# Miniprotein binders against E3 ubiquitin-protein ligase makorin (MKRN), part 12

Target 1, 323 residues: E3 ubiquitin-protein ligase makorin (MKRN), of Arabidopsis thaliana (Mouse-ear cress) (q6ids6)
Amino acid sequence: MSDRILCKFFVHGSCLKGENCEFSHDSKDPPNNVCTFYQKRICLYGSRCRYDHVRAASNLPLSSDSESLDRSISTTPSRHLQQQGDNNDGDKSSNVYCIHPREYPICSFAAAGDCPRGNQCPHMHGDLCNTCGKKCLHPFRPEEREEHTKECEKKQKHIEALKQSQDIECSVCLDRILSKATPGERKFGLLTECDHPFCIQCIRNWRSSAPVSGMDVNSTLRACPICRKLSYFVVPSVVWYSSPEEKKEIIDIYKAKLRSIDCKHFNFGNGNCPFGASCFYKHAYSDGHLEEVVLRHLGSQEGETVITDSIRLSEFLGGLQIF
Below, E stands for the ipSAE of ESMFold2; O stands for the ipSAE of OpenDDE; V2 stands for 0.75 times the mean of E and O plus 0.25 times the DockQ between their complexes.

## First folded at step 3 (miniprotein)

Design h6c (from h6 with E29Y; at its last look DockQ between E and O 0.02; V2 from the best seeds 0.00; counts 0 for: pae O 9.8 > 1.5, off the site)
Fold by OpenDDE base, look of step 3:
Structure h6c (fold): chain B 323 residues (1-323), chain A 81 residues (1-81)
Amino acid sequence: as target 1 above (323 residues)
Amino acid sequence: SKVTIRVTVEGDPEELKRIAEALRFLARYLGLKVEVRIETDGKTITVRVEGSPEEVEWFLLLLEILAKKYGAKVTVEIEES
């Protein structure tokens, strides 16, 4: 019987030793599911080991208590055969590269969902994430577990917010906004000052509508179609909010995104932005310097330059005693 | 509170026509109640704006930019605060 144990890594195409492997690379050799690390008392996987934690039975011969009769047979002399045992115990310290358990990759199939090999998979399966139901948590990498847990919880919260948003209808067209035929129209147009839901297309069409002659166009076009509250901005969102805090977060994320976009009117300092420091877009020069808010020194007579970051022109004009 | 401002813009008659048109468009876009009068000499336009302090401020900023672009002089009077 070939005492060669099939190389577990070869069976999976992952044996880096090739022909220098101590284990058989013949697929005809019996698979050994015994944990060699556990036999050496160095298995760091413990109960998570996919290999059988069988200690080599010390073949202590079961002393069969065969009553071997006491036959006293005689003294024939001890010939000292000096067997020069060349104990060439070549300590072939097989450098079993003990890959630290932290360096073992988890099974990508189990991390993505179900592993088709199930429990017979040679690769270590991750622990089950309770949030996504996938075996993606590395048993020996706590940092990756924490990162996955945080990302998975954030993703689950977003899926729940999307589910709640599915039943929200547009106050103008009465369509379920997320169910619209055109994928590009499956967005909310959030108003800052009220909670009336609109699809992005209906609120854009409202804002582009010609006012009836004699109406103040702002009070009409920037007003909510339902409650007439003025909202200067429409925030596009793929989710509807469940709380005022979540609404604020959506708005702030959108404002932060706009601040990353260069202002076409400022044009890297070559143009004039009508919004000045109140612009939602980035006012950066071609070198990347931000527009210094030209602090209009309100020359108070007493020489204290009040550095006001954003004097409203109304406050500036009110402070100009142009009487 | 609503604020009413009167803005006088002085400049070249052809540039003032362009400013007056632009201000009427801005007034429509900002939806302010804006009256734009070109004076009989064609060298002056009077702009009356009624709105919230914030809306009036936005309009004045836009007007100042238009005036600077066309080399026009702007004077602002506050009628009611």
Scores: ipSAE 0.006, ipTM 0.216, lowest interface PAE 9.8, mean pLDDT 70
Fold by ESMFold2, look of step 3:
Structure h6c (fold): chain B 323 residues (1-323), chain A 81 residues (1-81)
Amino acid sequence: as target 1 above (323 residues)
Amino acid sequence: SKVTIRVTVEGDPEELKRIAEALRFLARYLGLKVEVRIETDGKTITVRVEGSPEEVEWFLLLLEILAKKYGAKVTVEIEES
């Protein structure tokens, strides 16, 4: 019997008025499509709002609606079902608890790519992400927009890198590296000191070879088979790079993974790592302090870091000469 | 100061064709000071490599990588003189 309009905040689980609410908490009552934030001239959605932006008569602030007004002939077409709901809203405006726009959820179907209700959906659709094409950007949560944008751009960069990597051939076997049968075989073996592409299999086989006679194993096997530049590590990657910046990123990510692993050759200071300062693994002593970088290799003695007496020069050089 | 090595590579004919292509490319592209002769009868590849010991061994290491990749059998002999 009551001519009530469904409370939009009750439907969203956001009504704080409870039994004192002027709107219906009965889900059977008809909804009101009119945007209440627009009626108060504070709608932040503007033309993006999914509710009707209808002003009260004469563009005045909303007041009581009179039975003497001729709404059927004199007004713009309205989706408003019942007039009495507007009158009831006016009585309780001072005590209404409102949900802030930041608290509105966005439609999960639109955020996933396609909403079956389209423009008739009662839920807010997010802004379009131009990168992935999904309506997943919450208009009022800039921190979530920023997070999505960063992750989405990262995914796009990976996809573009894969596309650009499709035609890269190994410098040894001439095969197209990404045409291998298994994901483990579809990897590049990057060398830090040159830009020659290798499939991971070829460069690892080069590194594991045993020269028959007379050649220095370190200078031969750790050299690029093509240009002979020394690179201490082979960096596996599922993509090739288009710029020095992309190469550095690939190498840095790989180094970060290896730095979490204790170097077995360093053995907490009790052994000698044949790679020394070039090693990607963690060189930590038993007390947890890290091995210091040897500044002699890079500059004058005047700027060198104080080095503990725990490693004598003869011991250090002897360890490096194991090969 | 030169050495001459003859290598016989046996394997699937299609894989031998790919091995031969890669060996010709590497010999030319690397600027190796080696003379390389490659002959095939469809069942084997015969490769003659002549040059300094260091350059010949570098080429042989690459050849062994290719043979291992394609499952080919490699037989090596040093030519006398």
Scores: ipSAE 0.492, ipTM 0.841, lowest interface PAE 1.6, mean pLDDT 70
ESMFold2 (binder alone), look of step 3: mean pLDDT 78; pTM 0.700

Design h6d (from h6 with E57S K69R; at its last look DockQ between E and O 0.80; V2 from the best seeds 0.66)
Fold by OpenDDE base, look of step 3:
Structure h6d (fold): chain B 323 residues (1-323), chain A 81 residues (1-81)
Amino acid sequence: as target 1 above (323 residues)
Amino acid sequence: SKVTIRVTVEGDPEELKRIAEALRFLARELGLKVEVRIETDGKTITVRVEGSPEEVSWFLLLLEILAKRYGAKVTVEIEES
């Protein structure tokens, strides 16, 4: 009888050891589906184990109460054959390579959705994620569970935000912004100081419109078309926000993105940025060091150097009479 | 002082319906006295706006954005008050 136990991983195409596997990769060898860990009372999988939780029958000798048949079989003399049986019980320490439960892969089909083999799957199914409904949570890898949960919740919140954003109309053209024919126009232009929704095209067209004679260009072009509140910055977004906190997050992410882009006007120190330290773009020299915020002492006429750290781009653009 | 302007917008009938809807929305949101009439040919909208010079000018900028978006032609007449 071949003492080779069939590799349980090979049968399922999941043996990473290949030819170096101590278990048989011959499909003719008998499948041992018994959980050796459960026999040792150390199976961490419990009911999720893909192996049979059979306790080794303790060969407690059945005390056969076989009746005392009194057969007086005669005293034939014990020839002392000293068979020196060299019991070289070679302790075949069967290195049962106890693969730690953490090293078992979960079923990829169950992790993607439904496993077509269901409970008869030879692979360990992950735990159900309550957010995505998939059996993708590894039972013995808490770090991967936590990572999946965080990513899954973030994706779900984004889907919900997109769903709520579908019904938002532009206050100028009354189109559902996310339903626009041109995919590039399916963006909100968020205003910082009000919550009036605009498509990115309508708010750009407003900001590029020449005011009629007698209107202040800056006040008109930066005002909200509806409520006239000044918003010096327009944030392009693919989602509308449900809270002030989400609005702030969208704005801050966009500002962080702009800070990663080199300022064309600063030109690595070879140019002059009109916006100075209030520029949304990166002011870095060619060696990568940032422009030190030289506190421009705007000398007031009265000699008090107002250290205006953050002349908001708004205030600076207000003072630039770009006639 | 109040001024009254008449604006004629010429274009595609379906685009003009969308412009008329948007202009009526903007008039309500801005609190402006605006009359929007689609003419019987469906190819012309007549818009009458009454307000301050600032309010009228603000509404005209929005109307021009809408008209440019739909390729509609705008003609502005100032009604002498």
Scores: ipSAE 0.615, ipTM 0.902, lowest interface PAE 0.7, mean pLDDT 75
Fold by ESMFold2, look of step 3:
Structure h6d (fold): chain B 323 residues (1-323), chain A 81 residues (1-81)
Amino acid sequence: as target 1 above (323 residues)
Amino acid sequence: SKVTIRVTVEGDPEELKRIAEALRFLARELGLKVEVRIETDGKTITVRVEGSPEEVSWFLLLLEILAKRYGAKVTVEIEES
């Protein structure tokens, strides 16, 4: 095992943890090192610590008590079910272990935003997350802090987008799209080439309508019912946008989800996808390399992307798990 | 060559008010000559649409979507000149 440190209690035949010990019982492993928790006055194990407790040379003998006390009081987090074992006296008889603070749990009530014990809580409270306002950031697990921060910002952006989307009405039925009864109905059908809002059902019904005699099928299937601009796909979204940047983000997130899924019609190069270069799904061959997207000669001459074999979006999505 | 279509929509009075509002909005957005009248029984609206065959067909597709949404019955007649 890499990076293990020799257990000093094992060396002296006094380790009580046996195979549950977090330190090495191999005498070839490097000996224990200075306890960084003790240097910061947060080691609760005292003499039972597996690391060396070495005092830092930091203050002259005339240093003020107020600075030492202020640092120890103001910077110490709440701690789980332990006595004051580092105050210089009186705790030799107590059962104190130097648990690494990375392994301390944080108070679940504070992490949820409401600890009834407040500043008198005996458990460690997490650091405040500036985005959600909860004390949920573990002081000693930077990987968990980073993960929360990223997810929390994503959640907050989504909540704000939902708030901004509440009053938007479908351009066909005039209903507020987010007031519908079921989550599946509470979706916009976003068109890439225009900004007319539709509920997902109205725009899908439009796209699935039988062409009327004398109307071009591609124009009807792909055109906005209001402005007639062609958009090849309907992008479902639970939020609407207020800027071109937000629109692009919604579309890109949807494309990314679909690109992780092998296209059923491409079938690893053995089939033909009716959406061609406009397909949002992954076109990978059996060896894993991706189909190269090339401008078609006819499309390059006309400057348009053409669907070589049309299918309804509802048919394409009907056999797939909705994201 | 213009055509005139007369459409009768039958349904629940409250839903018909919503259909009429949506049809007037769509007529305005599409630039079509459309007359929408809610009949005295409140259970019927009469819609007169005039335009090219393509324009009328486009509007009728949207009307069918609205009728489906609100459970309304639609009857269509081509009006003689």
Scores: ipSAE 0.609, ipTM 0.895, lowest interface PAE 1.1, mean pLDDT 70
ESMFold2 (binder alone), look of step 3: mean pLDDT 78; pTM 0.704

Design h6e (from h6 with E57A L61M; at its last look DockQ between E and O 0.66; V2 from the best seeds 0.68)
Fold by OpenDDE base, look of step 3:
Order: C-alpha cells, then sequence, then structure tokens
Structure h6e (fold): chain B 323 residues (1-323), chain A 81 residues (1-81)
C-alpha cells in the first residue's frame, strides 16, 4: 500500500502544484492532519497551526504485569541458525517535504475581515493589524507585515484627513467643498501664503477676473480674495491640511509632479517659455538635458487673460472712470 | 474718496439666498459697509456698497464670481462718488 499522504491543500482546493504535487490528490487516501513539526517540537505556528498538535505517544510498552503463570517449558536446545537476515534497511528517507512556514498562505477571509469558520478554519490566520482591524499580517513574512503596516497607516491618515476636510467651506461661495454636486469641483485651491479655503472653481474664477482700471493686475489676481496676501500659484488638493507640515507636503508633491511634465512653451528648446527659470514644468531638451537656470529678469507679460466675451463688472466700472 | 454703489442681482430665489449669504460673509471678512436686501418678490437682491473705489471694485469682482456661478444677472448703479 503506497503510504501516500493526502495533500492537505488539495482537500481545501488550494493546491497550486496539481499533478506535480508530492502528496496524494486521491480523496480515498487517509487525511493525516497531524503536525509533524509539532511532533518534532519545531512547529513555528503554535496555536495558529492548521494541523493537530498531537505528540506521538511514546509507545513505552505498558509493562502489563501479566502474572507469570509458572509453566515449566522444557529446555529444548534451539539450534543457533545464524540467519544472516540482510536487513536492507532501505533508509526510506521519507522526504518529509517540510514546506517552510513562510510558504503557507494566510486565510483570505480572515485577511479581508472576519473568517466565517473562526478558530475551526483549516487555514492559518494572519496576525491582527491594529490600524485596519483585519487578520492580514503574515506571521512568518516580516517584510509583507512591514509593507502592509506602512500602507495601512498611510491610508488611515488619508481617511482621517478627508473626514476633517468635509466641513471646510469655500470663503467665496460658502459651499462645503467636498460636498459639491460636480465631482471635478470637489477640490481645494490651496494658497501658499495664507490658509483661507477656496474651492478650485472660485479661486480659478478670481485669477481669471479682469481687475478694475487702475488696479495692478498681478497684485489683484494673485492676491487672496479675503486677506490680499500674494500667492503665485494655486495647488489643487482633495484634502485640507491640519498642519503647516502637511500643507508643505501637499505643495511639494504637487511641485514635484509638475517638474516631471515637459513645458509646452519651452517645447524641448524650440519654444520660449514666458516663465523661464520660474516655470513649474520641466525645461528639458530633446536629448534630456535640462535648461541651465539663467536668471532672466522676466518682464510681466504672462497676462494671457482669457477674455471671455461676457462684459465684466470690472470693465463696466472701468468704463465709468470712477477708478 | 468714498463711493456708494447699488447693485441689483436678478435670479432664482434659492440661488439669490445663497448669493446674499455669501455677500454678507464677504462684507464682514473684508470689513466693508454692505447692505444686502432680498426684495419682496424673492427674485431680486439689492446690494448697497460703500467704500473706497478699490474696496468697492474688489467686492464687485467677488459679486461677479457669485453671480456667474448661479447665472444671475447683475446691474450696477452709482449713487454717490
Amino acid sequence: as target 1 above (323 residues)
Amino acid sequence: SKVTIRVTVEGDPEELKRIAEALRFLARELGLKVEVRIETDGKTITVRVEGSPEEVAWFLMLLEILAKKYGAKVTVEIEES
């Protein structure tokens, strides 16, 4: 009888080895659920082992004190037949393919939340992540545990930042910015030099407004609508910040993203960028060489005022020469 | 010099309530003397603004952003210069 041990993964439909499995995939073979590692006192899973932690009973022969009935068996001299039994102890090194504890998958149900089988699950449950409350931490893969923990904490901080951002209103239109009907408008326009909240639409509309005659265009349009502090650029964000450090991080991530995008006006050196060295976009030539930062004194010419054909209140007042 | 302007904003009654609220907020934040009245028809708000030419211009730029957001029609009259 071939002592083929039934593949415990096959019984659970989780054997990836198929026909190349060293264990039997015949459901007629007896399920050996005993943990051979626990028998050897080397089971790293402990109470999380999917195998039965049964110690081999030491077959210490129970010396049954069978009362020696005194049968006087006569001393017939048994001839010493030296049968040289060739005990070919074929060392059947049972290649106990010790699947390393790191190769065992964790229970996908426990990793997703709750396992419906609980402690009766034939699969190893992961350790509890304190941040997400899921049993998703692989007990024997420290690298995956660390990666999950870092990602989980980052996701949790982002969820908390989004929650705190829900009640932030636009200083122009008083809408709760994240509650706007249009999903594309559910963005903050962060100003660098002040903490006045604006929806991305209101601050874009401000920056595209025509100032009244006599007002400096750059000082007016780059000013905060509330406090008049100058901010040269607007950072679009899906979250509002709780600290100056978080604000800086949002701004720096945005600046880094813009620096990865080729400047359409520089056009790989074939065009002239009106922003020159102050451009947020990449000034690279076609060979990938970066433009050397020549400190050009850029004159004020960046007024691509998209003249929208709608008569502006500012144009009406400018026409009245009151300003 | 101080100027006084009257602005009439015509539009939907619920949108005009939101414009009136926002204008009263902006007036407080900017420290401007602004009166906002919703007319009895609910389809018109009258906004009276008193300030320097610069302050009035700044407030009108914000009013225009609000009016454009809601598709409201704006008319400006000068009372005193």
Scores: ipSAE 0.695, ipTM 0.929, lowest interface PAE 0.6, mean pLDDT 76
Fold by ESMFold2, look of step 3:
Structure h6e (fold): chain B 323 residues (1-323), chain A 81 residues (1-81)
Amino acid sequence: as target 1 above (323 residues)
Amino acid sequence: SKVTIRVTVEGDPEELKRIAEALRFLARELGLKVEVRIETDGKTITVRVEGSPEEVAWFLMLLEILAKKYGAKVTVEIEES
């Protein structure tokens, strides 16, 4: 029932501590497989450590006086550990590693979701990721934990959106949009002002068609073919939304992508964009400053009302109001 | 005022079945009185649509999108009584 480890100096007949030795002088006790970092009080792995966490022979709670007699023995300082001034007794220079807690790898099988050894695995298992259910979060590498969390959440959000999008059919051709042959065909054409789903090709063909004589082009081609609500842009998306918040996110991502592209109609201030403040493209002047979107409620003092150039022809997303 | 339009669509039999299904769906969604019949040769469908001139034009624009998608030939006439 002994937790003691065989003293190497006793085995070689050179132990100078005799009965004061922290290690066993019983040749039946096992040789060294003990975590030396735990005995130095610097093991940060705790129950995750693959070596035995065994206190030396002085585990008695009420008697510790005999251990102070050996402090005059030369101490090997450790300069490679993350902890300061590591000068613990029982150092073995050939077996001591200058190791940071971040240097211990985690088990690749547990990180993939299934370790065949379970709790008998000799390797450290990572912390459980609540999103994917895998033991893949390194306990001492917070940057890796953060990176996994972001990437894992992104992947799961995309998978969930794809699952919810599988059965959605185009309101014109009735094809399941995600069952089409090519990736370019497997896109929704999202309208901002209604929730009718279209495959990207059908809604673009509607907007590129020639209306019958006598029909207003804008009120026909910019309208949803089903409900007639006007939407100025078709937003392509590889997934469909299940909530207004998800719809907003899809639109915002697309708008941000287009804002990195110069608007051809604005032409660096030399042209007139028919979409004005509702335009998703970048309106930058030739010197690089951006066309200022004047939002009276955000950029004006309380109670001030001034007519500005922000008022344009009927626009998508609505405009500023003059009080 | 209401008009009645008869449309003949010619094309591949499998694609015509898909066109017919889509036209019946659109008629329901737009609230239009539409009869769709696949003829005995399987290469022709006939469509009879009744509504206001604007409603019929709107439906025919959607029919044209479907016909172009499947490479079908469309013939249109106005029925008077």
Scores: ipSAE 0.688, ipTM 0.910, lowest interface PAE 0.8, mean pLDDT 70
ESMFold2 (binder alone), look of step 3: mean pLDDT 78; pTM 0.702

## First folded at step 4 (miniprotein)

Design c11 (from h6 with R6T E35K R37E R48T)
Amino acid sequence: SKVTITVTVEGDPEELKRIAEALRFLARELGLKVKVEIETDGKTITVTVEGSPEEVEWFLLLLEILAKKYGAKVTVEIEES
ESMFold2 (binder alone), alone request of step 4: mean pLDDT 75; pTM 0.673

Design c12 (from h6 with T4R R6V K33R R37E E77V E79R)
Amino acid sequence: SKVRIVVTVEGDPEELKRIAEALRFLARELGLRVEVEIETDGKTITVRVEGSPEEVEWFLLLLEILAKKYGAKVTVVIRES
ESMFold2 (binder alone), alone request of step 4: mean pLDDT 80; pTM 0.749

Design c5 (from h6 with E50T S52D)
Amino acid sequence: SKVTIRVTVEGDPEELKRIAEALRFLARELGLKVEVRIETDGKTITVRVTGDPEEVEWFLLLLEILAKKYGAKVTVEIEES
ESMFold2 (binder alone), alone request of step 4: mean pLDDT 80; pTM 0.734

Design c7 (from h6 with I78E E79I)
Amino acid sequence: SKVTIRVTVEGDPEELKRIAEALRFLARELGLKVEVRIETDGKTITVRVEGSPEEVEWFLLLLEILAKKYGAKVTVEEIES
ESMFold2 (binder alone), alone request of step 4: mean pLDDT 78; pTM 0.702

Design c8 (from h6 with T40R D41N K43E)
Amino acid sequence: SKVTIRVTVEGDPEELKRIAEALRFLARELGLKVEVRIERNGETITVRVEGSPEEVEWFLLLLEILAKKYGAKVTVEIEES
ESMFold2 (binder alone), alone request of step 4: mean pLDDT 77; pTM 0.701

Design c9 (from h6 with L32V V34I)
Amino acid sequence: SKVTIRVTVEGDPEELKRIAEALRFLARELGVKIEVRIETDGKTITVRVEGSPEEVEWFLLLLEILAKKYGAKVTVEIEES
ESMFold2 (binder alone), alone request of step 4: mean pLDDT 80; pTM 0.736

Design n1
Amino acid sequence: SPEEIEKLIEEAKKRGKVTILVVVEGDPEELKRIAEALRFLARELGLKVVVTIETDGKTIIVAVEGSPEEVEWFLLLLEILAKKYGAKVTVVIEGDPEEVKKILEELAKKLES
ESMFold2 (binder alone), alone request of step 4: mean pLDDT 65; pTM 0.566

Design n2
Amino acid sequence: SPEEIEKLIEEAKKRGNEKVTILVVVEGDPEELKRIAEALRFLARELGLKVVVTIETDGKTIIVAVEGSPEEVEWFLLLLEILAKKYGAKVTVVIEGDPEEVKKILEELAKKLES
ESMFold2 (binder alone), alone request of step 4: mean pLDDT 67; pTM 0.574

Design n3
Amino acid sequence: SPEEIEKLIEEAKKRGKVTILVVVEGDPEELKRIAEALRFLARELGLKVVVTIETDGKTIIVAVEGSPEEVEWFLLLLEILAKKYGAKVTVVIEGLSPEEVKKILEELAKKLES
ESMFold2 (binder alone), alone request of step 4: mean pLDDT 68; pTM 0.589

Design p1 (from h6a with A22S; at its last look DockQ between E and O 0.81; V2 from the best seeds 0.70)
Fold by ESMFold2, look of step 4:
Formats: structure tokens, sequence, C-alpha cells
Structure p1 (fold): chain B 323 residues (1-323), chain A 81 residues (1-81)
């Protein structure tokens, strides 16, 4: 029968002895499920302890653990990047506790997607993540489960959005936007008021055009080249959307990034921003508090929100020169 | 009323093919009567666009964007019809 017991610290990712470890780093070897502190009659967890509280009647699980540990302490730590100090025993009160279930790592092989022992593995396997298919969700660390699930879903959504975006062509130059040479060129220029796709270069060039004699600058600069719907800004994005909800999400992320940048026109309260509540940039005073945004009402008492502002092109263009 | 212009675009043959494809697409999307001909030398395209003065100017702005992108030279002649 096997003389080796699986190393708790290797399973936990905490083994500092590496190749010099007295315990097995092979997932096939059995774990020691018996609480060693209970066997020494010093476990303070009582009924809360995850480990089995059994009186010693067998040599295999308890004797191997306690005797091997004592003997390995007398050996020279030859190779390790971090110190191996006695502070593992630095407070004997802290050393007398069983390891709480949250402190046990999940099987590293299962978390990576391939445990050769499968259901026969004696170590704790994480719960299955339905998105990536790996047994990587720690049963007793809900914060890590939530973080993985959120990040894993985000990555999968991004991959799917990229796949759906691959064939989309610019409505001006007909180039596949994601096939362009540089990352800066591989961006869509999203218009808020229509769904015509443009590469960022073509739509910016359109908006930077000088008017041809007889054309109105405002209706040309802010209109979609295809459908003439006016859009306030061009929103750059590395992916295209397949739904109005995804479009809104892209716009909101861009707004959030701009809100971290102080608005030049607001100038910490010393200036007037021509874009008002529609401005994407941060309107913060010198002490850091933010301008409160309230919908503008014209002296109407009808109970409707009325927005009746117009913005001159020269004022709007002044804002664009910030970029 | 409608105006007709002729545009001559000179440039690299492969880039002119792309410009021609884009101009034909834009003509369809904008609902304009546009004739695009790649000349036999492959270094020239001739474009004839008919529409209102505003529609023609709009198309010309898009043509300028494409020509600038590909480094093509553009000459324009206004035709009254």
Amino acid sequence: as target 1 above (323 residues)
Amino acid sequence: SKVTIRVTVEGDPEELKRIAESLRFLARELGLKVEVRIETDGKTITVRVEGSPEEVAWFLLLLEILAKKYGAKVTVEIEES
C-alpha cells in the first residue's frame, strides 16, 4: 500500500519545500482527513471543524502527518525563494487550530480543467463554472466564486462580440474594420442615433471635412453620411453591437472613461461648458465635489421636462479641440 | 433641379478598384444616379454623378475622403444638364 500522503500545502499552493517535500505532490495519493489538532486534543473549532474528529486508532493518516512534519523541521531548507521561518509556529495558540474550510485550496488539477483522478480524487474539487467548464469555483470562498463568474462571463461576451464583429465593413471605405493593420485603426466609430457602421478613420474624416460651397456645416458635420441622422458624438469601440442594450453599454463605458477627465470648459467651476448636462467630461469643482446635474426646465409649470437649448457649431467645435 | 458632374480619379490600379467599389455602394445607399468606369489603363476612373446640388456635394465629400485615404488625385468638372 502507499506510504505517501498528499501534501496539504501543495494542494493549497503553499508548499515551500518543492522537490524536497516529504509529502506527495501527486493528486492520486490519499489525503489526511483527520484533524491533527483534535488528535492532540487541542482543536478549538469543535463542531465547526471541517476535519474528522476521531480518536487515534490507525497509524496511516495521523502518524505519517505528525512524525513526518517533526522530522522535516530538522532538515536544511536548501532551495526556496522565500524564507522558511519558525513563524509558522510563531504563536502556539494560532498553530493549535484546525484549518478552516475557507483556507483549503481546491485541487489545482481540477481547477485547470484536467484532474487525472476524476471522481476518485481524494482532494476537494471546485464547483464547475458553467462558462469555462472548469472545476475552479471554491465551495467556501463566495467572493472568489463571484469574481471568477463575473470575469469569466465578461471575457466570453467580449470574445463573442469580436466574433460577430469580424465581418462588419465600413459604410464608406468597405474595409473590414477589424482587419486593419494597427489597433488604433481597428476601431468602429459608433453613432448614437443610427446603426450604420464606420471605421473610426472614415467617420472622423467626415466630421473634419470643410463644407463645400452651399452646404450647411452643422447638418454635414454631425450627420450620418448614409442616413443623415444627427449624432452628438462619435463613440470609438473595438467591437460592434448586436442589440440596443449592447450599444448602450458601449456608449456608457465610453462616457464613464471621459467622466474621469476634468472638463476644460467647466474648468473646475470657473468656466461655462456649452454642452451642459450632455457633456461626457467631469464637472468637478476645485475641492473635488461634482456639479449636480438637473434637467433644465423653461419656466413651464406643466410638469414636463423641457430641453430647449441649441448649441452653436463654433462652441461645439471648441469642445472637440480637447482631443 | 439636378446637376451633373464628371470626376476623374487617378491613382494606383488596386486602390482605384476599391474606390470604385465604395463609390458604387455609396451611390446605391444615397439613391444617386452614378456611373463609375475604370479606364483601360487601370490608373484612372471616371465618375459621373447626377442629383441635386446638395446631393452631389455630399457625394463629393465622400469621394474626397476615399481619394485622400488612397492617395488618389481628383479633378472635377461641373456639367449643366
Scores: ipSAE 0.648, ipTM 0.901, lowest interface PAE 0.9, mean pLDDT 70
Fold by OpenDDE base, look of step 4:
Structure p1 (fold): chain B 323 residues (1-323), chain A 81 residues (1-81)
Amino acid sequence: as target 1 above (323 residues)
Amino acid sequence: SKVTIRVTVEGDPEELKRIAESLRFLARELGLKVEVRIETDGKTITVRVEGSPEEVAWFLLLLEILAKKYGAKVTVEIEES
């Protein structure tokens, strides 16, 4: 049986030491559940500790070469000053402030990655986060652990999405969009109605291109260059999506951002926005009051009140070089 | 009706290779009969497009975007149908 303790980082695929790890990278070896606080004789949980209370065997090889260097340190006789200090037995009740384990800070170096002092660190190391490979989880603050785990998983999903996005090419110029020379051009132009990838520059150039005589301007400018499906707006993104749900999230975040920007055409009520209530931008007056969305009920002659959803921004976006 | 258009694109040899790759890709994705030849000097590509007037015009818009991206000069000749 291998006397090696399994690397906690290896179990989570986060061991950067590889073959140079002091711990086993064999999944058959026992997990390292040893209480480092007990090894340091500072474990306050005692028998209630969730970690194994194993003392480090001091297998210091007794190299027996006790060469008796009899350095006669000359005992200079320190003078006995008999100060009769009054025995005021002031009971120095050493208030051992039992600091609760929850109040101990974790080692900032271990929380950031590797602590240069390793196991000899006088500070408490956090538990390993499985997602980021850092000893950042406070052992005694479950709420901070949950918060960190949730944030770390979101960051990891974003890194994975960025990684998958690296190989996406523009359907017009065949450049890897995220590898473009100009950093400002390293953006996707997402179309709402199809999944053809474009760099933001190629899809802008398409939308600004004058159609040849005999083409409908609106259909041509709004069509996907590849599949001709109409998409009324382009969503700039730094990531490509892996699912329809993620695409929707990217679009909804972008729409929410546009709703926070004041409409230049509405101009705080002093202008006329051709898009009216279907504008993606904020229609707020100078006092901060929002334009009321007057749902126009167009009565059809047949008595069915078709709630005509506001003049589709789609109808007007083709005539305005606003993009 | 089908029309045939010849397009000459003049520019940098490495940029013209990238334009030629993109045009061949676009031709495939659009289902268009397109021939792309790099001339012997490497400074000119000849593009022959056959299709409906709408299909040819659509392809020309994409070619112009590519040419503008690389600063290439475009000349269009209508081959008699």
Scores: ipSAE 0.677, ipTM 0.925, lowest interface PAE 0.6, mean pLDDT 75
ESMFold2 (binder alone), look of step 4: mean pLDDT 78; pTM 0.704

